# VHH binders against F-box protein At2g26160, part 30

Target 1, 331 residues: F-box protein At2g26160, of Arabidopsis thaliana (Mouse-ear cress) (q1pez8)
Amino acid sequence: MEKPEWSELPGDLINLTANRFSSISDVLRVRSICKPWRSAAATPKSFQCNLPSSNKMIETVLSPTTFFRVTGPSSCSYKGWLIRTKQVSESSKINLLSPFFRQLLTPSQQTLDLLKFEVSEIRQSYEIHIFDKYLIQGVIGKEGPSHILSRVVFLDNLIFAVGQDDKIWCCKSGEESSRIWTKIKNQVEDFLDIILHKGQVYALDLTGAIWWISLSPLSLLQFTPSIPMDYDGYDSCNKRLVEYCGDLCIIHQLRLKKAYIRRSQRTVGFKVYKMDEYVAKWVEVRSLGDKALIVARDSCFTVVASEYHGCLNNSIYFVDNVRKSVIRMKL
Below, E stands for the ipSAE of ESMFold2; O stands for the ipSAE of OpenDDE; V2 stands for 0.75 times the mean of E and O plus 0.25 times the DockQ between their complexes.

## First folded at step 10 (VHH; framework vhh_7d4b_2)

Design p3 (from n1 with E103P Y108F; at its last look DockQ between E and O 0.04; V2 from the best seeds 0.00; counts 0 for: pae O 8.8 > 2, placed apart)
Fold by OpenDDE, look of step 10:
Structure p3 (fold): chain B 331 residues (1-331), chain A 121 residues (1-121)
Amino acid sequence: as target 1 above (331 residues)
Amino acid sequence: QVQLVESGGGVVQPGRSLRLSCAASGFTFDDYAMGWYRQAPGKQRELVASISWSGGSTNYADSVKGRFTISRDNSKNTMYLQMNSLKPEDTAVYYCATVDTYPGSTEFDYWGQGTQVTVSS
């Protein structure tokens, strides 16, 4: 059967077909076919995540980033590569990013022909731009969330983030929305992280308790009890939420207590906890088995280690803040 | 190779104006929020102004608000800083940088070598 010359399809048909692709992976593939298809893929309704404000002084832009597994078509190896892409919806541009960092891996003028590869989507996250009269880059304003270690969650045309005030903020993401960030009312607790899990938004407080965010009314409800934080000789310097085997888990990043100033910021280990639903207690996860944990700035997720180059079993991959490099630790 | 090249700096008298330019290459300029930073001798680097990827929104440090204007031309891959009513306290090396778009982040993806601005009578 003569390979259909997809480039010869009428433009109208290309447009109609290209607009039916809803997954980022499909869009990437479509864009790799030829110029007409690439152009047609520029207007997918599904990727309108950039949210300019009607207010000239306030702008919120949400840009999806996606983790992919990439394998070669002729590769005898089952292993693929973990990659990350940034989608600029308005321009239909796609950039290749470091999985752990936000930097571009390649110059923007370089292109990757994804038709030569098998690509599967792993996880989607979001990059956020917030500009208003009260927010300066790196400085907390009155009307915006900012947390350098917090991920952004998108759900039902709402954006959730942890602010520098350690509170949960929400912004409407519709085209007609005021694009104003609102702090959820009656927050007593301080929060470190937020996650989308099974279609719901959860937040992690400083005590290690997980909270569920109700959308109607917009409110927080404690979902789990706090985790005991007694680490002899260690300090939990960071806490994150992650899905593991379908369960919501907490990651504690540990550092040495201030005995030595130079070593005080070095990560020395991790603890992972899972809630036992039967006894309503936190249980330590002592092994990730055949999986590896990826701890990026804006996303935490698990992968089957054997499916990826450079990934080992029962391992946690994270960015060391001192070395500014990706480090592996065995759980 | 990613490059940010600042230009337009110099020595001026108080009350005068300067216009800085930042030419970007090697990356998709219009995908990034951009900003101007400055570092005076003996002081920490501080944000002066930032601009969204589209140029639709801008922010300024209080110290320069009303005097400085940040803008960008994405078709030219260039960012500008119009500095009016310059003061001696504005004396610093000015850096062009991509800004981290995550709330609360002060990290840069890319930054230039800087251009010296000196305001003196």
Scores: ipSAE 0.012, ipTM 0.263, lowest interface PAE 8.8, mean pLDDT 78
Fold by ESMFold2, look of step 10:
Structure p3 (fold): chain B 331 residues (1-331), chain A 121 residues (1-121)
Amino acid sequence: as target 1 above (331 residues)
Amino acid sequence: QVQLVESGGGVVQPGRSLRLSCAASGFTFDDYAMGWYRQAPGKQRELVASISWSGGSTNYADSVKGRFTISRDNSKNTMYLQMNSLKPEDTAVYYCATVDTYPGSTEFDYWGQGTQVTVSS
C-alpha cells in the first residue's frame, strides 16, 4: 500500500497539535482556562494515583488521561485540534501528551494565546502501569512500567481491567485490602476490550461477542452472539469496542495470518459491526459518513471529522506498531 | 524452591474450632500478601481470607466474616487461619497461596498442596 498524501497523514494531525502548544506556559494557560479539569481532579479517576499492592516490591499505578477538542474563536470552519492531557496530582500542572502515544510533547518555545480558545472534553481513558522492582531496571532506578494494562474502565468506586491473562478483573477504588483484584465469574472466553457505555460496563471476547458486566452479583452475562465470519483467514485478536452514533459497535482490524518469514503483519483493512435489532444479526457498517474513528492503545472513540484540522471523514486513525506511527485508512 | 505447607486440618463437629498454619520457604515471605482459599467438591475455588505483607490489612469472604481470623508472623514465615464456629458448609480443601499482585500476573502464583477440613456430626 502506497503512502497517502502528506496532508492526509495522522502525523499532520499530531504536528498541528504540537505546534499549538509551544511551551509549559501554554500548558498552564490551558489549565487555567478550563475549570472543569480542576473540579474533576477531586476524584481518583481525574489524576494519577497509586493502587494498593499485594507485593511491596511491585508498584501499581492508575494513569488517567483526558482527550479534549481545542478550537479557536476566529475559525469559520470551527475546526479544532485533538489533544490529550495528564495531571499527575491534584495540585500539579496539566501536561500535554501526544494523542496516540501518551508522550509528553516538548514545545519548541513558541507562545500561543490560549485565552482565545475553547476547550471541550471528549473522554477520559485509563491505563494501569505496573512497576516491578525485582527487575534490574527497577532496582537501579525508575524507568517506564514493566507492564501496562490498557483496557481499563472506572465505574463508581470500581476499577475493571482486562488482565495479562485476557480475563476481566475488578477491584474497589482506594481499597487498601490485600485482596485488591478479583476475577469476575463466568469467563468462558478470552477478552480483548472493555468499555463504559451508557452507564454500564461491557466486554468484548475473542469471538466477537459482547458481554454485560452485572454488579449484583458481580458476573458476566452474554449480551450478543459472536461474529461468525470476520476472522476467517485473519488474526482474531484485533477487535475493539466503540460507541458509534449511540450504538455499541465492534471494530475488527484485519491483519492476515503470518504468511512470510521476516515480514511484519500489516493491517489490510477494517470491518465495523453493529447489531441490527430487526434482524437480530451483526451487520457491517459500510461507511462512517462524516465521522472518523480514533483508535489509540487505551481509547477508541468517534469524532466528527469536519471539526478537526487534518481529519478526513470515513476514516480510521490507528497506531502502526511496526512504524511506530499513526496511520489512516478509509473504511 | 518455593514451598507452602499447610497443617492443622481435620475432622471436627459443627460449632467447634480449628487453626490452620501455612509454613513458607524459598522466597521472601514478607514481600507478599498471602491468602487462604478453599474448594469444596463440585464448587469453584474461592478466596476465604487475605492479609497484606505487613499484616496491616485483612479481607474476608462474606461467608466467614466474624468467624475466621487471618494472621501472619513474618519472623517465622508463617500464616494462620483461626476458624471458629465451624459449619458443615466450611467443609473443603483449604489452600495457602500468594495473592495475585495485578490482573493476570503469573510470576508469583504459588500454592500449597492443601489440607482437608471436614465439618460433620
Scores: ipSAE 0.207, ipTM 0.536, lowest interface PAE 2.5, mean pLDDT 74
ESMFold2 (binder alone), look of step 10: mean pLDDT 81; pTM 0.812

Design p4 (from n1 with S50A T106W Y108F; at its last look DockQ between E and O 0.31; V2 from the best seeds 0.00; counts 0 for: pae O 6.1 > 2)
Fold by ESMFold2, look of step 10:
Structure p4 (fold): chain B 331 residues (1-331), chain A 121 residues (1-121)
Amino acid sequence: as target 1 above (331 residues)
Amino acid sequence: QVQLVESGGGVVQPGRSLRLSCAASGFTFDDYAMGWYRQAPGKQRELVAAISWSGGSTNYADSVKGRFTISRDNSKNTMYLQMNSLKPEDTAVYYCATVDTYEGSWEFDYWGQGTQVTVSS
């Protein structure tokens, strides 16, 4: 199966769900009926941002996207479907997308009637897009797409991002279409991820240590030690930050090092770490309980499994690039 | 469903011109860098021209520089390849595709079915 059942809308719901709004009146009806849809349909404070890079041959843009849970027209069902939305940057339209593969859902041009649906916002996130000019000259591989995730986080009037140099950069979040990025000074580590958590910005370095960003003065301060290094043969670059049950956790996607397989890497498992603040040490999370983790290409978040058709608890759903499919692993 | 549909191919004499079009649907076209690939019989597929999501950056294979021009119209979800001064060596099936290359993402790029360009006398 290419998609989980919970990420596919039934055919009759697809006929009622707008894929791409073609008129302003459809957008206004969505905004007046449902608060989460209104924020997704708002005019055009959309944000696309070229990330800073010392490599002029690689361009990166972040495109905002929002994940929703949609419950169908049934009063006896609390289960729903996971969808993603994007606002079209040239219009007030929104697109409904598959959460894992960035595909538009089968279009319906009908007005969305939310009296038959319940819509819950799960999170706002960003898609990353990369243009590598070296591909044309037949030079692929080493300077191809980064295996790191570039993230954008907003706090106050500042934008923070992990640049393509794996360093953290900052700029003002004003309406200027061209931004001046400033690298935060004294970064001794490379960074993999950045997140806003409980009103503070945290960054994850290559070793699995978390740093927090002080605004006065603008600086990075190490917040945790590194995660344990008790795994041999796995690539150190596949770690992400996630909130789980109100705590900040690290997800380590276990992929074999390229030197061991000389082919496309694939995922063989996951480890999840939570900080035990009593002893200031990383503790492995042995079970997700009633939750599942969604590890999409450009986003990582938790869901309550019972709220989705066919979603299993204590599970991690991710895209395997070797198999080109969504795969479930039990934690 | 994602669709990329090429058009404008045909049989043409050396030195003449063709203009290829690629109509896109089913994804957010203006978020993607796009490219034209070609594949001659018995040869590997090669990228001949690429254009960034906004159209602000372009690049070309050395074999087509100065003869081919890539462009896009995001309002129409369409990409173009103007091919001037065609040579027999340009004979191939031409494909439009996304070129958004992230680690592991290359196998998720969208591809058209291709249009034949034949340059012969």
Scores: ipSAE 0.213, ipTM 0.625, lowest interface PAE 4.5, mean pLDDT 70
Fold by OpenDDE, look of step 10:
Structure p4 (fold): chain B 331 residues (1-331), chain A 121 residues (1-121)
Amino acid sequence: as target 1 above (331 residues)
Amino acid sequence: QVQLVESGGGVVQPGRSLRLSCAASGFTFDDYAMGWYRQAPGKQRELVAAISWSGGSTNYADSVKGRFTISRDNSKNTMYLQMNSLKPEDTAVYYCATVDTYEGSWEFDYWGQGTQVTVSS
């Protein structure tokens, strides 16, 4: 069967079909077909993530990134590569990013023909850029979160983020002029992370307790108890939420307690906990089995290790802040 | 390769104006917030001004508010800093940088080599 020359389709049909794709992966594939298809898919409304404020003094930009598994067509291997892409909504440009650093891996002028690859979407994350009169020299003012790369959840028309004040903020996404960040009321706890799980938004506080965010009314309810913080000489310097095998889990990143030494700032281990639903207690996950944890700055997720080049079983991949490199650690 | 190249620096008398330019290449310029930093001798590097990707929003250090104006032309991949009413205290090496954050702190992924601005009578 002669491969249909998709480039010969009438422009109207191309436009009609290109606009029907809603997933970023599909859009990427469409853009990889030919110039007419790229043009038709250039401005999908669904990727307009700019949140301009009517107030010139405040601008919020939501920049989505997507993790993909990419496999070669000729490869006898079932293994793929973990990649990260960024769609620039205004210009319809696509950038290839480091999975962990959100840095450009290649010049943005390079294009990929994704038709040559099998591409599957893994996860989407977001970066928030916030400019307002209260954001000066990295100091966050009182009326909104600062520019952040992590701790962002997008649910329907709502954006949730943990601000620099360690509180949860919410902003309405859409074309509406009143894109004002609002702090959820009556927050007494400080929060470290936020996640979308099973269609709900959860937040992690400093004590290791998970909170559920109610949307109506907008409020926080404690969902889980706190986790013990004593690790016999180690400090839990960072805590993250992750979905593992359908369960919401907490990752504790550990360092030595002697933080006055530069070496002590290095990650020395991880603890992973899941909630036992029957006893309502945290249980340590001592093995990830055939999976690996990807702990990026703005996203945390699990992958089947065997499906990816460079991924090993029962491993955590993360960025060490001291070494500024991706490190593998066995759980 | 990502490049940021500053220009427009020089020696000026107090009260005069300078306009700095930063030419960006090797990345999607309009995808990044940009900013100017400066470092005076013996002092820490400090933020001078920042601008959003679209140019719609700007922030300034208190010390330069009302005197400096940051702008950008995305079609030219160039950012500018108009410096008016210059003071001796403005003497520093000025750096162009991309704006990013890590764990709530402002960071810059890419830096230029800097351009010297000297304000002296």
Scores: ipSAE 0.020, ipTM 0.339, lowest interface PAE 6.1, mean pLDDT 78
ESMFold2 (binder alone), look of step 10: mean pLDDT 81; pTM 0.815

Design p5 (from n1 with T28I S50A; at its last look DockQ between E and O 0.27; V2 from the best seeds 0.00; counts 0 for: pae E 2.1 > 2)
Fold by ESMFold2, look of step 10:
Structure p5 (fold): chain B 331 residues (1-331), chain A 121 residues (1-121)
Amino acid sequence: as target 1 above (331 residues)
Amino acid sequence: QVQLVESGGGVVQPGRSLRLSCAASGFIFDDYAMGWYRQAPGKQRELVAAISWSGGSTNYADSVKGRFTISRDNSKNTMYLQMNSLKPEDTAVYYCATVDTYEGSTEYDYWGQGTQVTVSS
């Protein structure tokens, strides 16, 4: 496997606009003609929160981020680039970031004018940052689950998150100074992931069962049975939800080691499951066809591979080594 | 792209002070909690001080509490470690790093190359 090059905006575009560079440390100011750029500038602000933990106080910051497809001004250039963006507070400027890592795409003191580019919003997500107030006295992850996947979804005036205690928490998005996270009552299951799908919120538990989150009353109802696979040799905590071809699917990232390791675990493969709506039975998805799956730290989604430079069909792009590299696997 | 560059290390007599600096670039510094690690000869690397993204919360190892002070200046993308009353056992290479406990690992942390601090004689 080789690190894909398609996820980065080419240096040639940066060089063409470098004559606009400034001494400001702020990152790229971006203007857009299309609706998605304007909507991204109005997204909810970052907020501080303290999620309850078993015996440690955890500080969490959730900051909105948006993934876009960007194409150049040439009409013959069908292919584009995948980027991650974040709004600079109280301005129309946005930061351009690498999609898999949170690295700035442009050097300090340079600007890139994207007014001449076409952009398409792919999805909105939240970057999650955690600070354990007892980090030095406690072992990281000692007092909670070994794989903390705190995914956030936004629906109406509510924010849902899977917390460090593997439970689903909810708060109102409106009043920053009054934000109170509430754990949905009577959760006996541990959860790995949460997603917005066709206007509904779904959560994935440790066994691979999907739960529907009702808003009235606020409750959890089991939506599917557990996936049927016996994975004695693999970490059961690496499952995620994704929408694929209009269906809600489970992606199981097969990692061999679960406990203490001297080196990072390595992924040996993926399994993708789709619920057969008529039989209520899990069916393995054997091919992504003309699509690729993007598995970022805090987001998981599909793209049409032919719409991106260097993106291959039927492929999963993820990070599984010591940082700074993206890996491709064919499904 | 991402760089963390330490400075301010050196050789000093016991009881004296040093101030370490860490200059950050290539990422949004204000989004990250930061920390100072040290590694003495023949020992494992240990986290000795940590600071939240805003600077509102700090934590210290017992061996340095009361002697070391971590701080940050988000307007300059810089973190500091004020090291007072230095002891020979503080001799180590000091590294600045992001402290991101998401997923219960250091997989996403950025690291500097380190600066030597030697407290002798």
Scores: ipSAE 0.461, ipTM 0.744, lowest interface PAE 2.1, mean pLDDT 72
Fold by OpenDDE, look of step 10:
Structure p5 (fold): chain B 331 residues (1-331), chain A 121 residues (1-121)
Amino acid sequence: as target 1 above (331 residues)
Amino acid sequence: QVQLVESGGGVVQPGRSLRLSCAASGFIFDDYAMGWYRQAPGKQRELVAAISWSGGSTNYADSVKGRFTISRDNSKNTMYLQMNSLKPEDTAVYYCATVDTYEGSTEYDYWGQGTQVTVSS
């Protein structure tokens, strides 16, 4: 059977077909076929949101980003590389990034022929960009999410994020070019993280309790109890949500309590907890088994360690804020 | 390495126009808000104009509103400052600056070397 020359397909057919691909992975594959397909392929679009700031709107853009496993065709090893992609604005250009840093893996002027590689999608996330003219001047805006460091969740045309005020904000995704962020009402708690789990949105508060976000009405309900934060001389300086083996888990990043030395800001360990649904108590996860935990800025997820170069079993990979490097810790 | 290179400065008479350019390299240009600052002799550096990553939003100092226009071409990794109706008070070294809004920075992260603008009769 003569290999169909995909390049010879009528333009109309290419356009129709290329636009049906919804996954970033598929789009990348399509774009790697040939120039006509590349041109016809729809690129992930950013979402523009407006945040209220006094009487003025603040420009906000959400850009899709995706983690991929990439393997070479000639590799005798089943191991691949963890990479991150980012859509460049509304252009057809996609950047390849380090998983942990906003560092280009290739020079900006170089392109990668993805046909030479096997690419599989691991996780999709979003980057949020906010332009506040006052923030640029060193003034922090009071309204809306600003310079969000947490994850962004997309569910049913709603976007959820933890704002700079440690509250959960929501934006409706619609056909309108301008979207307004709304803070969920009656939030007493401060939140650190959000996650999409089993089709639902959950949030993590400062006490280590997980909250479920109801969409109708838009509200928060406590889903789990708090987790003790005393670790024999350590402080939980950061808490994140992650899925592990189908369960929603909490990651506690630990540092020394005594902050008098710059070294005290160093991460010294992690604790991972899962909820035992039967007893309604947090249980420590003491081993990740054959998996590794990736703790990136905007995403936390587990991978099978053996499938990736540089990944070891029962390990947590994260960026140390002091060293500005990726560190491995054994759980 | 992040580089910002300003160009387009010079000596002009009052009422004339100049267009400054800032060529950026070494980072994802589209991820950064950009701005122009200026510093006159004996004065503090001041914001002239700022522009969002998309160019959809801009901010100007009151002293330049209506006269200056900041813009950017992301395809060229270049930011511009169109300066019209120049005044002697606009005489300064003009600096290009970037801020990574994704990282949550509230300060400009990188600066160019500056370009001299002199407005004199």
Scores: ipSAE 0.351, ipTM 0.657, lowest interface PAE 1.5, mean pLDDT 81
ESMFold2 (binder alone), look of step 10: mean pLDDT 81; pTM 0.824

Design p6 (from n1 with T28I E103P T106W; at its last look DockQ between E and O 0.46; V2 from the best seeds 0.00; counts 0 for: pae E 2.7 > 2, grease 28.7 > 24.2)
Fold by ESMFold2, look of step 10:
Structure p6 (fold): chain B 331 residues (1-331), chain A 121 residues (1-121)
Amino acid sequence: as target 1 above (331 residues)
Amino acid sequence: QVQLVESGGGVVQPGRSLRLSCAASGFIFDDYAMGWYRQAPGKQRELVASISWSGGSTNYADSVKGRFTISRDNSKNTMYLQMNSLKPEDTAVYYCATVDTYPGSWEYDYWGQGTQVTVSS
């Protein structure tokens, strides 16, 4: 494995614009050409809820976040930077964050002048923050298998999440003060991930099958067969959904089972599966071509590598659970 | 860069008090629950106290309950641990950290470098 060579938004560009504070609302009022920033400003505000759990005293906050590609002034290269954004506490201002670790890209008191940059939206997501006030977690190293990376999906007036019981729950956004989660009935399978794709909600089960979530009536319909069994010695629970070339794909993050090594589980590779609808079978995607996959805590998406400074083709960028750093692997 | 910097450690006699501070930078402090961990010589690291993002909820290990008080000041991006009635068994390196109890998120926690607290003559 090699350290990533791509760079976040350079500090020199931040410093050049640091004496002028801007917000997404101010940009939207001035120029309609900044439509991608308008969708970020329209993202629902942060809110508290009670995420489904057997421990009913877990406090949760869902915080909207959006990923953008940012390019500099017209004399700059056509390459850009990947950033994450969050609204500042019901203000018109936004914080610029690093995509993987949520580090602030600007000094805490300053924001970037967005009028000097061109932006395009990549993906909207939610950060999930929880606090279990009745558990003291005396864990050594805070290491453990990363079995599930839950997403929260918003569609129409409904919010969907995979609960702590590995089942799909939803709630209505209009019940803001109470936000009551209800479990979709008759779920035989356990679920790993959920995604919004082409205006519809899909869920990934433990076996690698994809299910479609119907809204009328609220129900689950199996959309694909399961993927092949895991290679011996790997954890089968580290799977995520991603959109690649307009299709839903499954990323299987290969982690060695604890019984095979003394160290904490680390990622040794990835497999990517795409449904071949002609034969109704999963096929392995052996090359991403000119693209790269970005695997963050709360999101997983593709980018065109040549559009980003330091981004390599046919690569997967993810957070290493041993080093706590961003790692690149060639697919 | 994200940094958590502990301060206020030192050598004190049993029965005395000490106040630890944790200065946070490089991330949105108000979004995170925070905690104090300690690691005594030859022992595993343990969570001593934790506090929610707003400070509205706190949690303490039984060994320190009633003696230690965790608090935070979000306007200063700082967390505190007031340690009263110190005992020799409180001797440890104390670390501040984010406390994210969401499953599958542990690789994203931030940690300080630690500050030594010694309770002895």
Scores: ipSAE 0.396, ipTM 0.705, lowest interface PAE 2.7, mean pLDDT 71
Fold by OpenDDE, look of step 10:
Order: sequence, then C-alpha cells, then structure tokens
Structure p6 (fold): chain B 331 residues (1-331), chain A 121 residues (1-121)
Amino acid sequence: as target 1 above (331 residues)
Amino acid sequence: QVQLVESGGGVVQPGRSLRLSCAASGFIFDDYAMGWYRQAPGKQRELVASISWSGGSTNYADSVKGRFTISRDNSKNTMYLQMNSLKPEDTAVYYCATVDTYPGSWEYDYWGQGTQVTVSS
C-alpha cells in the first residue's frame, strides 16, 4: 500500500484534522508531518483560561504547562531530560520552563526546535496566576483559587482548585461560560491539595484525609480517614496528593518543629502513605523502588528514574523554600 | 536566571517627579502580576503599587494614590512607576517584584535589588 502522501491532502481536510489536536505533543507531531500540516496546526487559542472571581476583585489566569521527556535524536542513551513547556498564546512558539520553577530554561530570546528531539508527554498541569485587588492593603481576597501549592484539575468541563480560603472552588471551562469561580457549598474542612485520579477528583484536607468530589450534586464526601501526624519532633508542613503505581498516595513534607530557627524551616524529610484497601488503613510507603517522585508547585507525579538524567531511584525531588533550589531526598 | 533590575531612582526635591523602571528577564513576564515595594529606613517593606499581568488592573497604597502610576510594557518586559508630587516620606529603597503569591509563600516572589529614591529639600 503506497504510503499516503499526507502533503497532498486537501487543505480543508488538513485544517480540519490539525485543529482537532489539543495537546502540545500532538501539535508538535502534526507540525512534524509536512509544511501544509505545520501551517494548519495553529497554536490553539484556547490554552490560556482567564478566570474571573465571583466578586471581580480577584483576577485569575490559568496557564497550561506540559511536562515532557526529551531525548536527543542521536543519543544512544535511554535517558532523557525532564522539561516543562508552555505554549505561547496564539503563537507557534513554545517556552521551555524549569520543571520546578517559574523560570525559563533558556534565555527568552533563544529558540529551540523541539522537532529535533524525541519528545514524549508526561503530564499536563496548570499554573494559577492571581491578581488580588486587596493585596496592597494587606488583605487577601478569598473569592478565588490561589493556593500556590495546589494543582488545577479538569473534569467534565469543570475546573477545580483550592482557594485562598483553603476551600475547593470550581469553574466551568467552556468558552461560553462566564468562568466564574464558585465555592463548593457546605465545606467544613480546609484543603491543601487536589488531584485527578482514575477519572475522579479528590481533595486532601489538613488532617490528611482524602475527600472525593461528587459532580452531581457538587459535593464533598470523605473518602479516607485522617493520617496520624505525630512524627516525633517533626512537623508536616506540607501535604500533597500523588498517584503511585496506580494508588492514590499522600506525601508529607517534614520540617523540624523548632521553626523559630530559620534553618529549621528546611525540609528534613518526607513520608509517603498509601491506603491499604483491605484493612482501610494508611500504610507507609518506605520505598519508591525504581521510581522518583517529582514534587513541583502545581504538580506531583512519579517517573521511572532510569529514564531521566539526574534522577535516582527511591528519590524525591522538590524545591526547598529556604534554599530555593531543587533538592533530592532519599525516601 | 531570573532578573529584575530597577532603575530611575535618585535624589529629588519635594514636588518633583521620578520614573522608575524595572526590566525583567528569565521568566514569562506577562504571566505575572507585578508590583513596586518600598522600604524606608527603620520601617517595614510595604507594597506601593501593583499591576495585573495584562496591565488592565492596578492598585495603590493610600499614601501614593493620585500621585503614583504603575504601568507595564509586556513587549519590553518592563514595568514602570511614575512618581509625581514626591514627598520626603516617599524616601525609600524601591523594589520591583512579582506579586502573584499565595499568603505565606512570599519566598516564591522574584525581587530586584532595589533603587534608592531620596526626596529632600
């Protein structure tokens, strides 16, 4: 069968097909086909979501980013690099970002042709950008999502995030919607993180309990019990949700309790817990095996360590707020 | 490397004007709300003015309302502070910074080194 000459497809069909791709990875693939396809693969206009608050006092923008594994074309090595990308709105340009920081990986004026590399998508995430009218007065509005450590979750045209009030907020993602954030009603708990797992949205409260978000009616139901947080001299200063080997897990980031000393605010360790479904109890995960845990601001995920340069087995990579650097810790 | 570089500071007499500039690099400038902070000797650092990523929204401290104007040019990755009718109490080191933060997470902000503004007769 003669390989179809994709370049000979009618322009209208090319345009129609090229516009159906929503992921950056797919767009890159499409652009790699031929010049007509490249031209047709317009940068999706809809990646940036401007989400107003209900009271219009807080402006929020969701900026989609994508984590990729990148390998060199001539590399005999199985290992690649973890990178983060952001599509420039209405542009064919893609910015390369640090996986952990809101920093450009390359100078702003430097361009890199990603088509020269093997690129595989790992995960999509969203950065939340907030403008609070009351910030100057020392008052922070609570009428929108703004948790810097929280990820944004998309499910069934809904966007979920943890707000400044530590509550779960949702917004419709459709173009025709007002995209006004609405707080889920009847929340008594405070929340730290949110995740999409097996097609469902879950939230983590301050006590370490996981809650399931029902879409109809929009409500929260406790899914797991709380986790004991006595770490004998340590404080769990941050808790995150992560999927590990198909299981929903909780990550406790630990610091010394003596927080009056600046250096004591450093991360000193992690605890990872998974739910034992048989006994309905939290069990500590003491080893990540061949995996590494990536703890970024707006995303937390595991990778096969051997597939990435600089990644070691049974390791957690995170940004220490005191050192302002990426640190590796062995679990 | 993220850089914020302030310029335009100096010594002026009361009633005069200054225009500060902040040149940003190393991050996606137009994604972030930006602001000007100032710190006077012996005082705490305070937010003076803030501007949204698009420049469509601005906010000011009461002490500078009507006198200061914050603006930005995203095409140049630059933020400005027009300071009119300067007063001695405006004397401070002025800092450019991102203001897109969650409470308690100020460590994620990017800061410039500051520029000295001195208002004296």
Scores: ipSAE 0.348, ipTM 0.655, lowest interface PAE 1.7, mean pLDDT 81
ESMFold2 (binder alone), look of step 10: mean pLDDT 81; pTM 0.817

